# VHH binders against SHC-transforming protein 3 (SHC3): the designs that were tried, part 33

Target 1, 186 residues: SHC-transforming protein 3 (SHC3), of Homo sapiens (Human) (q92529r149to334)
Amino acid sequence: LGPGVTYVVKYLGCIEVLRSMRSLDFSTRTQITREAISRVCEAVPGAKGAFKKRKPPSKMLSSILGKSNLQFAGMSISLTISTASLNLRTPDSKQIIANHHMRSISFASGGDPDTTDYVAYVAKDPVNRRACHILECCDGLAQDVIGSIGQAFELRFKQYLQCPTKIPALHDRMQSLDEPWTEEEG
Below, E stands for the ipSAE of ESMFold2; O stands for the ipSAE of OpenDDE; V2 stands for 0.75 times the mean of E and O plus 0.25 times the DockQ between their complexes.

## First folded at step 16 (VHH; framework vhh_7d4b_2)

Design z07 (from y01 with W100S I102S N104S F107S; at its last look DockQ between E and O 0.47; V2 from the best seeds 0.00; counts 0 for: pae E 10.6 > 2)
Fold by OpenDDE, look of step 16:
Structure z07 (fold): chain B 186 residues (1-186), chain A 125 residues (1-125)
Amino acid sequence: as target 1 above (186 residues)
Amino acid sequence: QVQLVESGGGVVQPGRSLRLSCAASGFRFSTYYMGWYRQAPGKQRELVASISGSGGSTNYADSVKGRFTISRDNSKNTMYLQMNSLKPEDTAVYYCAKTSMSTSPSSGTTEFDYWGQGTQVTVSS
């Protein structure tokens, strides 16, 4: 990936995820992501309705998905994917919408038949805490985007494998990222 | 629609080899990690091997390490499992699986969203 790959996509916003994705089974993760896409798409005017028949959200999903943050929703953004991070910027002002370190991303999906035009990823950041970010990626772009994310993860993984001494620290650090951000009362 | 179709299963004697194939369709094959799972009678489904989208990274269960080889041909949208030195304990239904994300599969089945119907592998004298 070198300096990274950049895509122009539409940012639809994010929705808080109140539970660690790592602690959830695949079915639940998928359901959460789909529900997140659905909710955000419903909330954002002009978003292509992602899902035909919305099954009523399960009580479980309702307990896992929190409030939406629709700041920057509907904006065209520059998405840069690297081994370091997913960087979301406004095309004109180069304002950073989000910079999610790769290590903070716990789940990414998209470009499959159920989410053909969407990429969703769960990341931690100081603003949104843990949130599922929704990208609209039309015309097959979603597959490219998710592919690039996958490649970035693969490369990162390879790098870690080459440095075996840091592998336990990454598992430990991934566990430590579940440590509540202690607000340093400065 | 995502489709995964396994083939190549059969009945073999111990020490023999089989090659399983998984034909994939309905998604960008090279984008996703793929894997082989197996389920023996009365046992839980277990990961046998996984492979990255590019094929550059592979992972194996300890029980099959050195005997099995996972590979893929992205030009053919096909994943393979070469199984050598088969043992009776390898008897199971083998499933092709697609991940929901383009990341390395974590331990378990939690990252796979689509499964084939499976192919039976029987190793018996």
Scores: ipSAE 0.016, ipTM 0.341, lowest interface PAE 7.4, mean pLDDT 83
Fold by ESMFold2, look of step 16:
Formats: C-alpha cells, sequence, structure tokens
Structure z07 (fold): chain B 186 residues (1-186), chain A 125 residues (1-125)
C-alpha cells in the first residue's frame, strides 16, 4: 500500500473491549468480533444484512465486552487504509470520525461465511479506549476491506523489521507457539 | 465464488519428491494468507505450512522444516508445496486453505474459512 486505499462503507459503531486481544487465543478473538457485530447490529436500527444469530454468546464473551458507542452509527463513511493508519471520515471528507494508527490496532476480522458483510477491528484511541469497531460492507466488499487491512499489517511489520529501534520477545509482538524459551530461565 | 483446487498428489517411494499445486479463484488471491494442511488416517487435520499474501513470510510445521517449501505465484493465482525427502509419515490428504483474515495466523490455532477437496499423497512403505 503506497498512499493507501479508500472504501465507502457503513460505520455501525464500536464496543469497548475490556481485555488485551494479545492475551486471548485466536478462536476467542474471532468470537469477540462476532459478538461485537451482533450487539451493534441489534442496537443500530435498519442495519443492513441483519447479522445471523447462529451462535449464542458465552458468559466469557459477555465479560470481555463493555459499553457501546453509537455516536456515528449507521453513517456511510470513507475508510482509508494505509501502512500508517485506518482513517474514518465523513463522505464529504470534512470530519474525521477516527484515525487509528496501525500500531494501535491489535486485531481485525471479517468476510467469513457468517460475517459476510462485516469487518471488525480492535483499536485504541483517546475517545473509546480499546474498542471493537464494526463496519458494514456490501456485496463482497468485506473481503476486499479485510484483505487491505491485512496487507497494511504485513507491510508495517516488514517496515519495523528493516529498521527496528527495539525488538521485544516475539511472544509480545505476534501470536506464536507457547514453546519454552531457549534457556530455562528462573 | 471461492474455489480452491488441489493437484499433484500421488504415490511415491520414500526419499522422493512431489509438488502440490492449488489453483485459486473467486477472491483477490494476493491479499490473503494461504496454507497447506494435511490429515492422515485417524488423525486430526494439522497445519503443514502457511504463506503471506505477498509471499514474503512463510511458516512451517516442525515435522516438515527443511524438507517442504511453500510458495505462491500471484500472477497465476496458484500456491505450491514442494515436498522433498518424503517419508511414510507424510502420507495424508493435503488441503489447500484460505484464511478469512489477511493477518498471519498463529501456528497453533489457525482458522481457515475455505478448503479444497484435498489431494492424496501416499509414500509407499
Amino acid sequence: as target 1 above (186 residues)
Amino acid sequence: QVQLVESGGGVVQPGRSLRLSCAASGFRFSTYYMGWYRQAPGKQRELVASISGSGGSTNYADSVKGRFTISRDNSKNTMYLQMNSLKPEDTAVYYCAKTSMSTSPSSGTTEFDYWGQGTQVTVSS
């Protein structure tokens, strides 16, 4: 991604995420985004492509999600995805709804068979703290959007490797096997 | 819609090589992480290798490191698995898989949303 790619999508809202996504396994992260989509779709009148409620929420999932923020719910927005950030702005480009730097984004999911028209991502910002942001994407666009987000993650990670100021243990930066450390520390 | 077609399986003697191909269609191939999984009789499906959308990042199961090589050609919408120094324990049905996400899946908990029909690889006793 050079200057980035822009999509027009519907912003449904966000829900606070009370735990770090890095502390959760991949299956749990995916279920968190599915539950977030379900809750936001129920709260936003006229949300397109009503989310299919095939998987009832667990008590654990309910404890990880907090309060929703529906300030811009249902608005068509311009989403610009670049290696620097996800930028959400109004259609006339005069108001920024959110600007999430790539380093502040810990997880993204979407375009699955049961979330065909949805993309969700978890990001931190000063207004919402850590929250899962929900996008409604029509007509197969969800796969393109999640794909572009993934390319941005990959390119940002490669940029970090080329010029690292700090390299913490791989365990902190990416999901990996829980194999023992090289040496028996402790 | 999404279609994944594996080919290149067969019966081969131990120590020989085999190359699997996965032809992909119905999605923007270069965008997604892809993977090869295998399932031996009576065992669970396990990750063999995965590769990023650009092809710049690859991961392998410990059991195949140094023997197998995953690659992709985004101009042909095709992913490959070069399998060298084959052993009887490599006997399995091999599946091509596409992620629902473009981020690198963890090696222990990868979730894939589309699978091919599989291609049989048999390494003779």
Scores: ipSAE 0.000, ipTM 0.271, lowest interface PAE 10.6, mean pLDDT 74
ESMFold2 (binder alone), look of step 16: mean pLDDT 79; pTM 0.789

## First folded at step 17 (VHH; framework vhh_7d4b_2)

Design k01 (from z06 with S50T; at its last fold request DockQ between E and O 0.75; V2 from the best seeds 0.76)
Fold by ESMFold2, look of step 18:
Formats: structure tokens, sequence, C-alpha cells
Structure k01 (fold): chain B 186 residues (1-186), chain A 125 residues (1-125)
């Protein structure tokens, strides 16, 4: 995945995640991510599926998601996936919507029969803090996008294992160590 | 719609080998990371091995390292678990699993949310 692969997708927006996703059990992480997709899709007129009905979320699940940022909602964007980052730009490439370094991206989801046209990823950046970013992708493109993100995760980690002093992963480890489990029982 | 069908289980003597297969359908197989879990009677399912969508990255539970090998053939939509030097403690129902959420390896091991029906492996004299 040399300089990266670029896709044109629709950016639906993001929603803040108020707790560390790593501190949640797997079932809770997947439920929160599906809820994030549902809430952002509901907020954007003209998004493809309205949302998939779920069991009503528990009070804990409802307390983990914060405010949505819909500044670029519904915009067709250029998404470049490389071993260095996920880069989101406006169609004319004059404005960067987000640039998430690979070390700041913890999870990626989507492109299965339940979320066929959606990809979501959790990343931290200065503008949105920790947030779940939602992409709408058409015609099997979600499968390509999630596959490329998975490949980027894999290749970046292999580079880290070969040359750890050149690939700065320390910040991600430090942040994980600084967020003890007990702080999320709120 | 996601369908995972395990096969290849059976009763074997300690020290012997067995190869499990998982036939997958209902999704684009090569995109998704997959794994094997096992569950002994009265215990929770536990991770045995994981494999990336391309097959280029694998991870194993300590109890099976060096004895088990996970692999996949994306042209046949099939994942495998080669189980060598089997021990009685390997007795369990083995489940094929698919994930919806990929964990960046810098943050941890990917976990799984779709399971098959399982295939029984019994290692006894």
Amino acid sequence: as target 1 above (186 residues)
Amino acid sequence: QVQLVESGGGVVQPGRSLRLSCAASGFRFSTYWMGWYRQAPGKQRELVATISGSGGSTNYADSVKGRFTISRDNSKNTMYLQMNSLKPEDTAVYYCAKTWMITNPSFGTTEFDYWGQGTQVTVSS
C-alpha cells in the first residue's frame, strides 16, 4: 500500500465517544459503534438507510456517546488510506476534514450485511477528541474501504515490529495506560 | 445471512493431528479477519487463533502455539485450523468466527461477533 489508496465516499460526520473504547467489553464496543452509525445517519438528510432498529440502548450505552459534529455531513470526500494515516479531504482537496495518524485509530467496522454501505472508525484528533467517524459507501465500496483499512493496520504494525524507534507508537500506549477502567463507572 | 459451517472434528488419540475447516458465505470473505474459538464443557469460549483478511498476520493462544496453524484459502471462502500434537486438554467444541470490528493491532487483538455451530474435537485414549 505505497503512497495509499484513495476512495471517494460520503462523509456523514462523527460523534464523540466519552469513554475509552478499549475499556469497554467487546459487545459494548460493537453496540456503541452501531448506535453511533444510527444517530449520525438519523441526523443527515438523504443518507441511504435510515437506521437499523436495535434493542433500546441501556443508560450506560446512551451515556458513552456525546455530541455529533456534522460540519461536513453528506459531503462527497476523498479518503486516502495509507500505512501512515486516514486522510479526509474535500472534493477539491483544498480543505482537510481530518487527518488521523494510524497510531490514533483504534477500531474500524462495517461493510457486513447489517451495515453494508457504512464504515465507521474510532480515532482521536484535536478537533473532535475521541470520536467515531462514519462514512457512507455505495455499491460494495464499503467492503473495499474496510479491507484497505485492515491492510493498513496490518502493514503499519509489521513496520513497527521491524523498526520500533522510527514508528512512534508510544503515545498510543501511554494514553491507554492513563485511562484506568474504574473511571468509566459513572 | 452470514453463515459459518465448521467441519473436520472427531475423536482422536493424544499426539495425533486433525484439520478443521470453516466454510463461509454471506459476506466478502477476503475482507474480514477471522478466528477460531473453543469451548470445553462448563467453560466460556476462549480464543485459539486469529487470521487477517489476507492471511498475512496470525495470532495464537499460548496453549496452542507451535502445535496449531491457522490458514485461509480466499479462493474457496474457507478457513482452516491444523491441529498437531493434540492433548486431552484440547477437547472442546471448536467454533469458526468472523468479526465486524477490526482492532488496530497496536491496540490489541481483534475479537469476534459471529460464530458457527461448532465441531466437536475429543482427544482420548
Scores: ipSAE 0.686, ipTM 0.814, lowest interface PAE 0.7, mean pLDDT 82
Fold by OpenDDE, fold request of step 19:
Structure k01 (fold): chain B 186 residues (1-186), chain A 125 residues (1-125)
Amino acid sequence: as target 1 above (186 residues)
Amino acid sequence: QVQLVESGGGVVQPGRSLRLSCAASGFRFSTYWMGWYRQAPGKQRELVATISGSGGSTNYADSVKGRFTISRDNSKNTMYLQMNSLKPEDTAVYYCAKTWMITNPSFGTTEFDYWGQGTQVTVSS
């Protein structure tokens, strides 16, 4: 990935995820992502309606998905994917919409038959807390984007493994995800 | 439509080798993580091995580590499982798997939601 790869995509906003995705089974995680896409597409004017016939959301999903943040919804953005972060910027690159460190991104999904033009990823940040962010990526771009995210995940993890001194014990990894990584300034 | 077709299963004696293949279609093969599962009679389905889209990262269950090798040829849309030093305990239906959801390895193991029909592997003396 080098300095990273940049895509032009449409940001559709995000929805808060009130529960840890890690604590949920895979089926539920998948449903949450799909539901998030559906809700955002319904809320954002001009978004390609991914789901013609929306089944009423299950009570469970409704309890997990919180408030949406649509502040930058519908905006074309520059998405830069690197081993360090997903960086979302306005087209003129003057404003940062979000900068999600790879360590804060837990899951990403995109390019599936039901949501072919969408990429969703779950990240933690101070503004949105834990949220599912939705990108509209048309004309096959969704698979490119998700591919790049996957590559970034892989490379970052390799880097992490090469620096064993910072590998918290598996037990500490589960706990440290809930603790704000205070960078010790040394 | 996503299709996963397993092949290469069979009956072998302990200590022998088999190579499974999974032919994939209906998605950009190189983009997504793939995996092998197996289900033995009366047991739950278990993850055997996973491989990243590029093939640069692999994971194995402890029970098969050092004996099994997962690989892929993205030019052929095919994933493989080389199984060496087979044991009776390896007897199972083996399933090729894919996912649309990528898990950050820092957060856990990638899980899968699409499966082939499976291929039977029987290891018996």
Scores: ipSAE 0.868, ipTM 0.924, lowest interface PAE 0.4, mean pLDDT 90
ESMFold2, look of step 17: ipSAE 0.644; ipTM 0.801
ESMFold2 (binder alone), look of step 17: mean pLDDT 80; pTM 0.817
OpenDDE, look of step 17: ipSAE 0.832; ipTM 0.910
ESMFold2 (binder alone), look of step 18: mean pLDDT 81; pTM 0.823
OpenDDE, look of step 18: ipSAE 0.865; ipTM 0.927
ESMFold2, fold request of step 19: ipSAE 0.650, 0.667, 0.604; ipTM 0.808, 0.817, 0.781
ESMFold2 (binder alone), fold request of step 19: mean pLDDT 78, 81, 81; pTM 0.794, 0.819, 0.819
OpenDDE, fold request of step 19: ipSAE 0.868, 0.864; ipTM 0.925, 0.923

Design k02 (from z02 with Y33W; at its last look DockQ between E and O 0.60; V2 from the best seeds 0.54)
Fold by OpenDDE, look of step 17:
Structure k02 (fold): chain B 186 residues (1-186), chain A 125 residues (1-125)
Amino acid sequence: as target 1 above (186 residues)
Amino acid sequence: QVQLVESGGGVVQPGRSLRLSCAASGFRFSTYWMGWYRQAPGKQRELVASISGSGGSTNYADSVKGRFTISRDNSKNTMYLQMNSLKPEDTAVYYCAKAWMITNPSFGTTEFDYWGQGTQVTVSS
């Protein structure tokens, strides 16, 4: 990916995910992602979601999905995808909306058949904690974005395998991700 | 609509080879991890092999490692499973699978949610 690939997309915001996606089964993860897209799209004016009257969210989904952060919702952004991170910036001001290190991104997915123009990814950051970020990618761009993310995941993983730094045991990796962000008291 | 169509199954003797194919449509094939599953009678469905979108990464079940090779031709939207040195224990319905979510490999294994109808592989003397 070199310096990375950049796309112009619409940022719709994010919604907190209160549980580790890794601890959930596939069906639940799918439902959470779909629900996240739905909720964020409903909350953002002008989001092209032909929202068919979805069934009220299950109590389970409501317990997993937290508050939405819509601070930058509806903005056109520059999304740069690299092996290092997903970087979200405003095109004009170059203001950083989010910089998600690749190591903090656990999942990415497209929308369902009704939401094909959307990309969702789950990342950890100090501002949003664990959150599902929603991107509107029109005109087939969603597949490109997903493809790029997938490639970045793969490349980074390969690099990691080639440079066997102390690969913490898989067990330790799973524990370290659940360790609360100890605020380094500077 | 996502479609996965398996072919190439059949009845073979132990030690013989088969090549399975999966024709994919309804999505950008090169974007997604693909996999082969199998289900033997009375057993749970198990992952046999998986391959990344680019084809640069592959995974195999220990039971098939060294005998099976997963590959893909993205220009043809087709995934393959070359099965060599077949054993009676390989008898199963084999399913082509597509990943929905892209999982960061550092966080776990890719899961698959779309399945073909399957193709029967029977290894019998």
Scores: ipSAE 0.428, ipTM 0.736, lowest interface PAE 1.3, mean pLDDT 87
Fold by ESMFold2, look of step 17:
Structure k02 (fold): chain B 186 residues (1-186), chain A 125 residues (1-125)
Amino acid sequence: as target 1 above (186 residues)
Amino acid sequence: QVQLVESGGGVVQPGRSLRLSCAASGFRFSTYWMGWYRQAPGKQRELVASISGSGGSTNYADSVKGRFTISRDNSKNTMYLQMNSLKPEDTAVYYCAKAWMITNPSFGTTEFDYWGQGTQVTVSS
């Protein structure tokens, strides 16, 4: 809600997505996301390693997934999830690693038995390139993280498009007492 | 292991009601969007209804709006579909579904990638 919810997770890195995710059918989007997790996990020393046996068999996905970016790979980070953004900071110094605005995040996935400790989300990175970002979480936390992202998606969409948080601004109290307005706007 | 087990299907007369249940296990139920799909013989599978992890958002196909109600009880790991005023056109296999990937609503509708075995609903005189 308000200021968001914060988790400590490991940032594994990201991998470019060279096609619009909206232009892909659902099965393909699922496959590329699972492949992205696998490739990034294999590239980062000290990842949990239980998933390295899942070699990618498909060469078709090579035309959709681009280069990995392992800057900050393996860092413990403070992830704050709010209706405004996913904010990634170093826990020690609160140095900002990334801030992905909610309108720039299209999908989030993870936490199922095949990806028990992983969360992936697709967002535009700081250079306006589309990438799949991979987080590694402690036992059970991945499902909390994906749940919080889902709630943020839902709340932002309802608030921004259908239920404005505020009536038109007024200087000083001009038309009402300290009680909230009870009349519904038409 | 994700398990989705549908129940409550059967053969009923037009105008009657049925309630489908989906018992879920192997994942944290409240985290994920859930949905009901149906597939009639010779037709493509279609989304009937979907519900967010919290239960705060629902979607319905136009063909069932006002007649069907999706709900979930996160304390029992169970999703339901109340089907009222059933028509022969509702005859189909109904599948409980779980999303692994959550779509930001600004970009589209959440779709589903885990399915149960289905339960048959037949509406006939």
Scores: ipSAE 0.608, ipTM 0.769, lowest interface PAE 0.9, mean pLDDT 80
ESMFold2 (binder alone), look of step 17: mean pLDDT 84; pTM 0.852

Design k03 (from z02 with S50T; at its last look DockQ between E and O 0.66; V2 from the best seeds 0.00; counts 0 for: pae O 2.4 > 2)
Fold by ESMFold2, look of step 17:
Structure k03 (fold): chain B 186 residues (1-186), chain A 125 residues (1-125)
Amino acid sequence: as target 1 above (186 residues)
Amino acid sequence: QVQLVESGGGVVQPGRSLRLSCAASGFRFSTYYMGWYRQAPGKQRELVATISGSGGSTNYADSVKGRFTISRDNSKNTMYLQMNSLKPEDTAVYYCAKAWMITNPSFGTTEFDYWGQGTQVTVSS
């Protein structure tokens, strides 16, 4: 997948995830992600699109989410999705806001009726640690974005299988903030 | 509203085949991972098979591998489970499932959070 696929979306911000997502059961993982979307949407002026659900925060969910980073909140951005990374740039493409390598992205979600205009993904980077990043993607675009991310996950994993170092615990290693990952290609 | 409606269950003799269908609505079907779960009386619900949005990646429980085939037709918003060489141990309610959260395969298997009402499969002589 050479150049990837590019979308123009709104970056709402991110919120730190204080626990490994893999250490949580699936129900808790999904609830944490929905809570992250809700908190970031509430914190960003003018970002109250179609996400209208009543969501009283539970004590457990509130203890797993940390501080939000709203430095670039509300910006229209150019999002490029490829087998290598999710790359976020300013609209004039002169500044990279973030570049998340595929090996550092663990989960992606969104585009269903409860989160119609939103996509969230969990990634690690030096600035935000493990964080849930929230995108607002209007007019059905969220479903295209989450579909492209899913395809990138699958294609990258197929590349890994073609040039394997047998690493049975690889998924455990990608959840650690203190372990660097490097791409190996034969 | 997400709706998943299973059909094609019934009573069948051991060694025979059934095909289950899941009609999906309320979301863009081709975007999401889908799966089949089953629950026998007195047992925990277990994952049977999963399929990616494109249909290019599938996964099966060891107990059904080689006998069951999951497939999807994105033009009809329908997922299928072809169940061959049925055994009494396959008797269960079978549920169609949809995932909201996609897991990077390097981190694990995608899990499911939406289920239909189920269709009964009974294998007995």
Scores: ipSAE 0.582, ipTM 0.744, lowest interface PAE 0.9, mean pLDDT 81
Fold by OpenDDE, look of step 17:
Structure k03 (fold): chain B 186 residues (1-186), chain A 125 residues (1-125)
Amino acid sequence: as target 1 above (186 residues)
Amino acid sequence: QVQLVESGGGVVQPGRSLRLSCAASGFRFSTYYMGWYRQAPGKQRELVATISGSGGSTNYADSVKGRFTISRDNSKNTMYLQMNSLKPEDTAVYYCAKAWMITNPSFGTTEFDYWGQGTQVTVSS
């Protein structure tokens, strides 16, 4: 990926995810992602969501999805995907909306068949904690964005495997993700 | 609509080889992790092998490591499973699988949401 790949997309905001996605089964993860997209699209004016009357969210989903952060909702952004991070910036002001380290991103997915223009990814950051971030990627860009994220994941993983000395035991890896971000007091 | 169609199954003697194919359609094939599952009679479905979108990363079950090779041709939207040194224990229905969510491989989990109809592999003397 070199310096990374950049896309122009629309940021729709994020929703807090109150549980570790690792602890959830695939069906639940999928439902959470879809529900997150749905909720954000409903909340953001002008979001192209063919909102078919969705069934009321299950009690379970409501317990997993927290508050939305729509501070930058509806903004056109520059999304840079690299092995290091997903970087979200405003094109004009170069204001950083978010910089999610790749290690903090657990998964990414496209939307459902009705929301094909959307990409959702779950990341940890100090501002939003664990949150599902929603991107509107029009004109088929959603697939490209997902592809790029996948490539970045793969490449990083390869790099990680080449440096065996830092491979914490799988058990330690799971625990380290649940450990609060100790602020390295630099 | 996502479609996965397996082929190449059959009946073989122990020690022989088979090559399975999975033809994929309805999605951007190169974007997704793919995998092979198998299900033997009376057993649970088990993961056999996985391959990244680019084909650069592969993973195998211990039971097939060194004997099976997963590969893909993205230009043909096809995934393959080369099965060498087949054993009676390899008898199963083999399923092609597509990952929907891209999970960070560093977290050790790849989840699949679509499967083909499967192809029967029988290894018998």
Scores: ipSAE 0.173, ipTM 0.577, lowest interface PAE 2.5, mean pLDDT 85
ESMFold2 (binder alone), look of step 17: mean pLDDT 83; pTM 0.842

Design k04 (from z02 with A99G; at its last look DockQ between E and O 0.38; V2 from the best seeds 0.00; counts 0 for: pae E 5.4 > 2)
Fold by OpenDDE, look of step 17:
Structure k04 (fold): chain B 186 residues (1-186), chain A 125 residues (1-125)
Amino acid sequence: as target 1 above (186 residues)
Amino acid sequence: QVQLVESGGGVVQPGRSLRLSCAASGFRFSTYYMGWYRQAPGKQRELVASISGSGGSTNYADSVKGRFTISRDNSKNTMYLQMNSLKPEDTAVYYCAKGWMITNPSFGTTEFDYWGQGTQVTVSS
């Protein structure tokens, strides 16, 4: 992924995630992203979400999902996927909506069979804290986007493996992710 | 609909080889991690091997390392498990699995959401 891959997608906003995705099992992670997609689609006018009467969210999901940020909801954006980050920009490329470092992204998934045009990913940033970001990717683009994210993850992982000296022990990796990433000002 | 169909299982003598295949459909095959699991009678299902979407990364259980090789042909939507030097302890139902979540590999766990029906592998003298 040299300079990265760029897609034009619709940004629908994000929802705060109050728990670390690492602390949750797969089923719960999936439920969270699905619920996030559902909530955002309900909140954003024109979002193609088939409002199938979802069962009321479990008390658990309600405790994990916080407030939504819909500041840029409904905007067409340029999404650039690289090994470094997911970069979300306005179409004129003048405004950065979000720049999520790959290391800050803990989870990415597509929608459920009813929401196949959606991509959701969980990232940390100073503005939204930990949040699930929702992208509308129409006409099969969602799979391309997910594929690109996956490739970026894979490539990054390979890079880490090639530098064994910096791979903290698994135990230290789990702890270091809870430590505020001190920006080494180089 | 996601479909995973395993084939290539059978009964073999110790030291022999088998090649399992998994035909995948209903999703963009190249996008997802795939894996092989096995379940022996009275034991828990265990990961045998996994492979990234591109095929560039593979992982193996210690018990099969050096004997088994996982591969994929994305043009055919097929994943393979070459099993060499088979042992009686390799006797199990082998399942093809699709990865759902692109987890940052840095988080160490590939999770799988779809499974095939499985194919029986029996190693017996």
Scores: ipSAE 0.040, ipTM 0.491, lowest interface PAE 3.4, mean pLDDT 85
Fold by ESMFold2, look of step 17:
Structure k04 (fold): chain B 186 residues (1-186), chain A 125 residues (1-125)
Amino acid sequence: as target 1 above (186 residues)
Amino acid sequence: QVQLVESGGGVVQPGRSLRLSCAASGFRFSTYYMGWYRQAPGKQRELVASISGSGGSTNYADSVKGRFTISRDNSKNTMYLQMNSLKPEDTAVYYCAKGWMITNPSFGTTEFDYWGQGTQVTVSS
């Protein structure tokens, strides 16, 4: 990814995730993103998901998903994906709406047959705590966005294996510069 | 119904090559992360290689880097593992696996929700 890859997508909002993703089995994690997309789409009338047949709510999922935050719902944003973060900015890039460091993002999903135009990812930040963030993408773009997020996860992990004390030690003094790919730092 | 069918296993001499194939059906193949695992007798299943839905991102176990190449042909719904310079320690049952979601490695291992029946690879003289 080098300095990062930028996409223009629509931010639909986020929903608080009340339990750690590590504490949930695979089928539950999958259902969380589908339910989060459904709930956010119902709250944003112009979203593409508002035209799909609604999935019935699960009582188990209701205990895992909390309040939605629609502060920036429906806004077109510039999403930059790098080994450092998922960075969400206004279209003119003058204001950062959110910056989710890669260490704070637990998983992402999207582009599946039932969520073709959506990407969901779970991240922590000081404002929203742990939340599932929903992006709406144009034709086929969801697959590109998910692919870039996957690449960023993998490249960050490879960088961690090469320099593990450096990456954890920089949390309180996070830098915006990406590290280049290397086989070995020594 | 999701189906994953491995083929291409067999008995080969050290230093030779095999190509494994995984034929996939019952889902949109190009959307999903795919992987090859192997399991030697008495050992846990280990990830050998993985590949993103588009094929643009790959990962390999250290023990196979430079010798094995994972690839996919989304027009044929088929994933491959080219295994070169085979060693006796590569002897195992090899399984293909389908992923559903991308997990950040910092939070745990990659998760796969469907598995094939496996194909035996034996490297001996």
Scores: ipSAE 0.040, ipTM 0.419, lowest interface PAE 5.4, mean pLDDT 75
ESMFold2 (binder alone), look of step 17: mean pLDDT 81; pTM 0.824

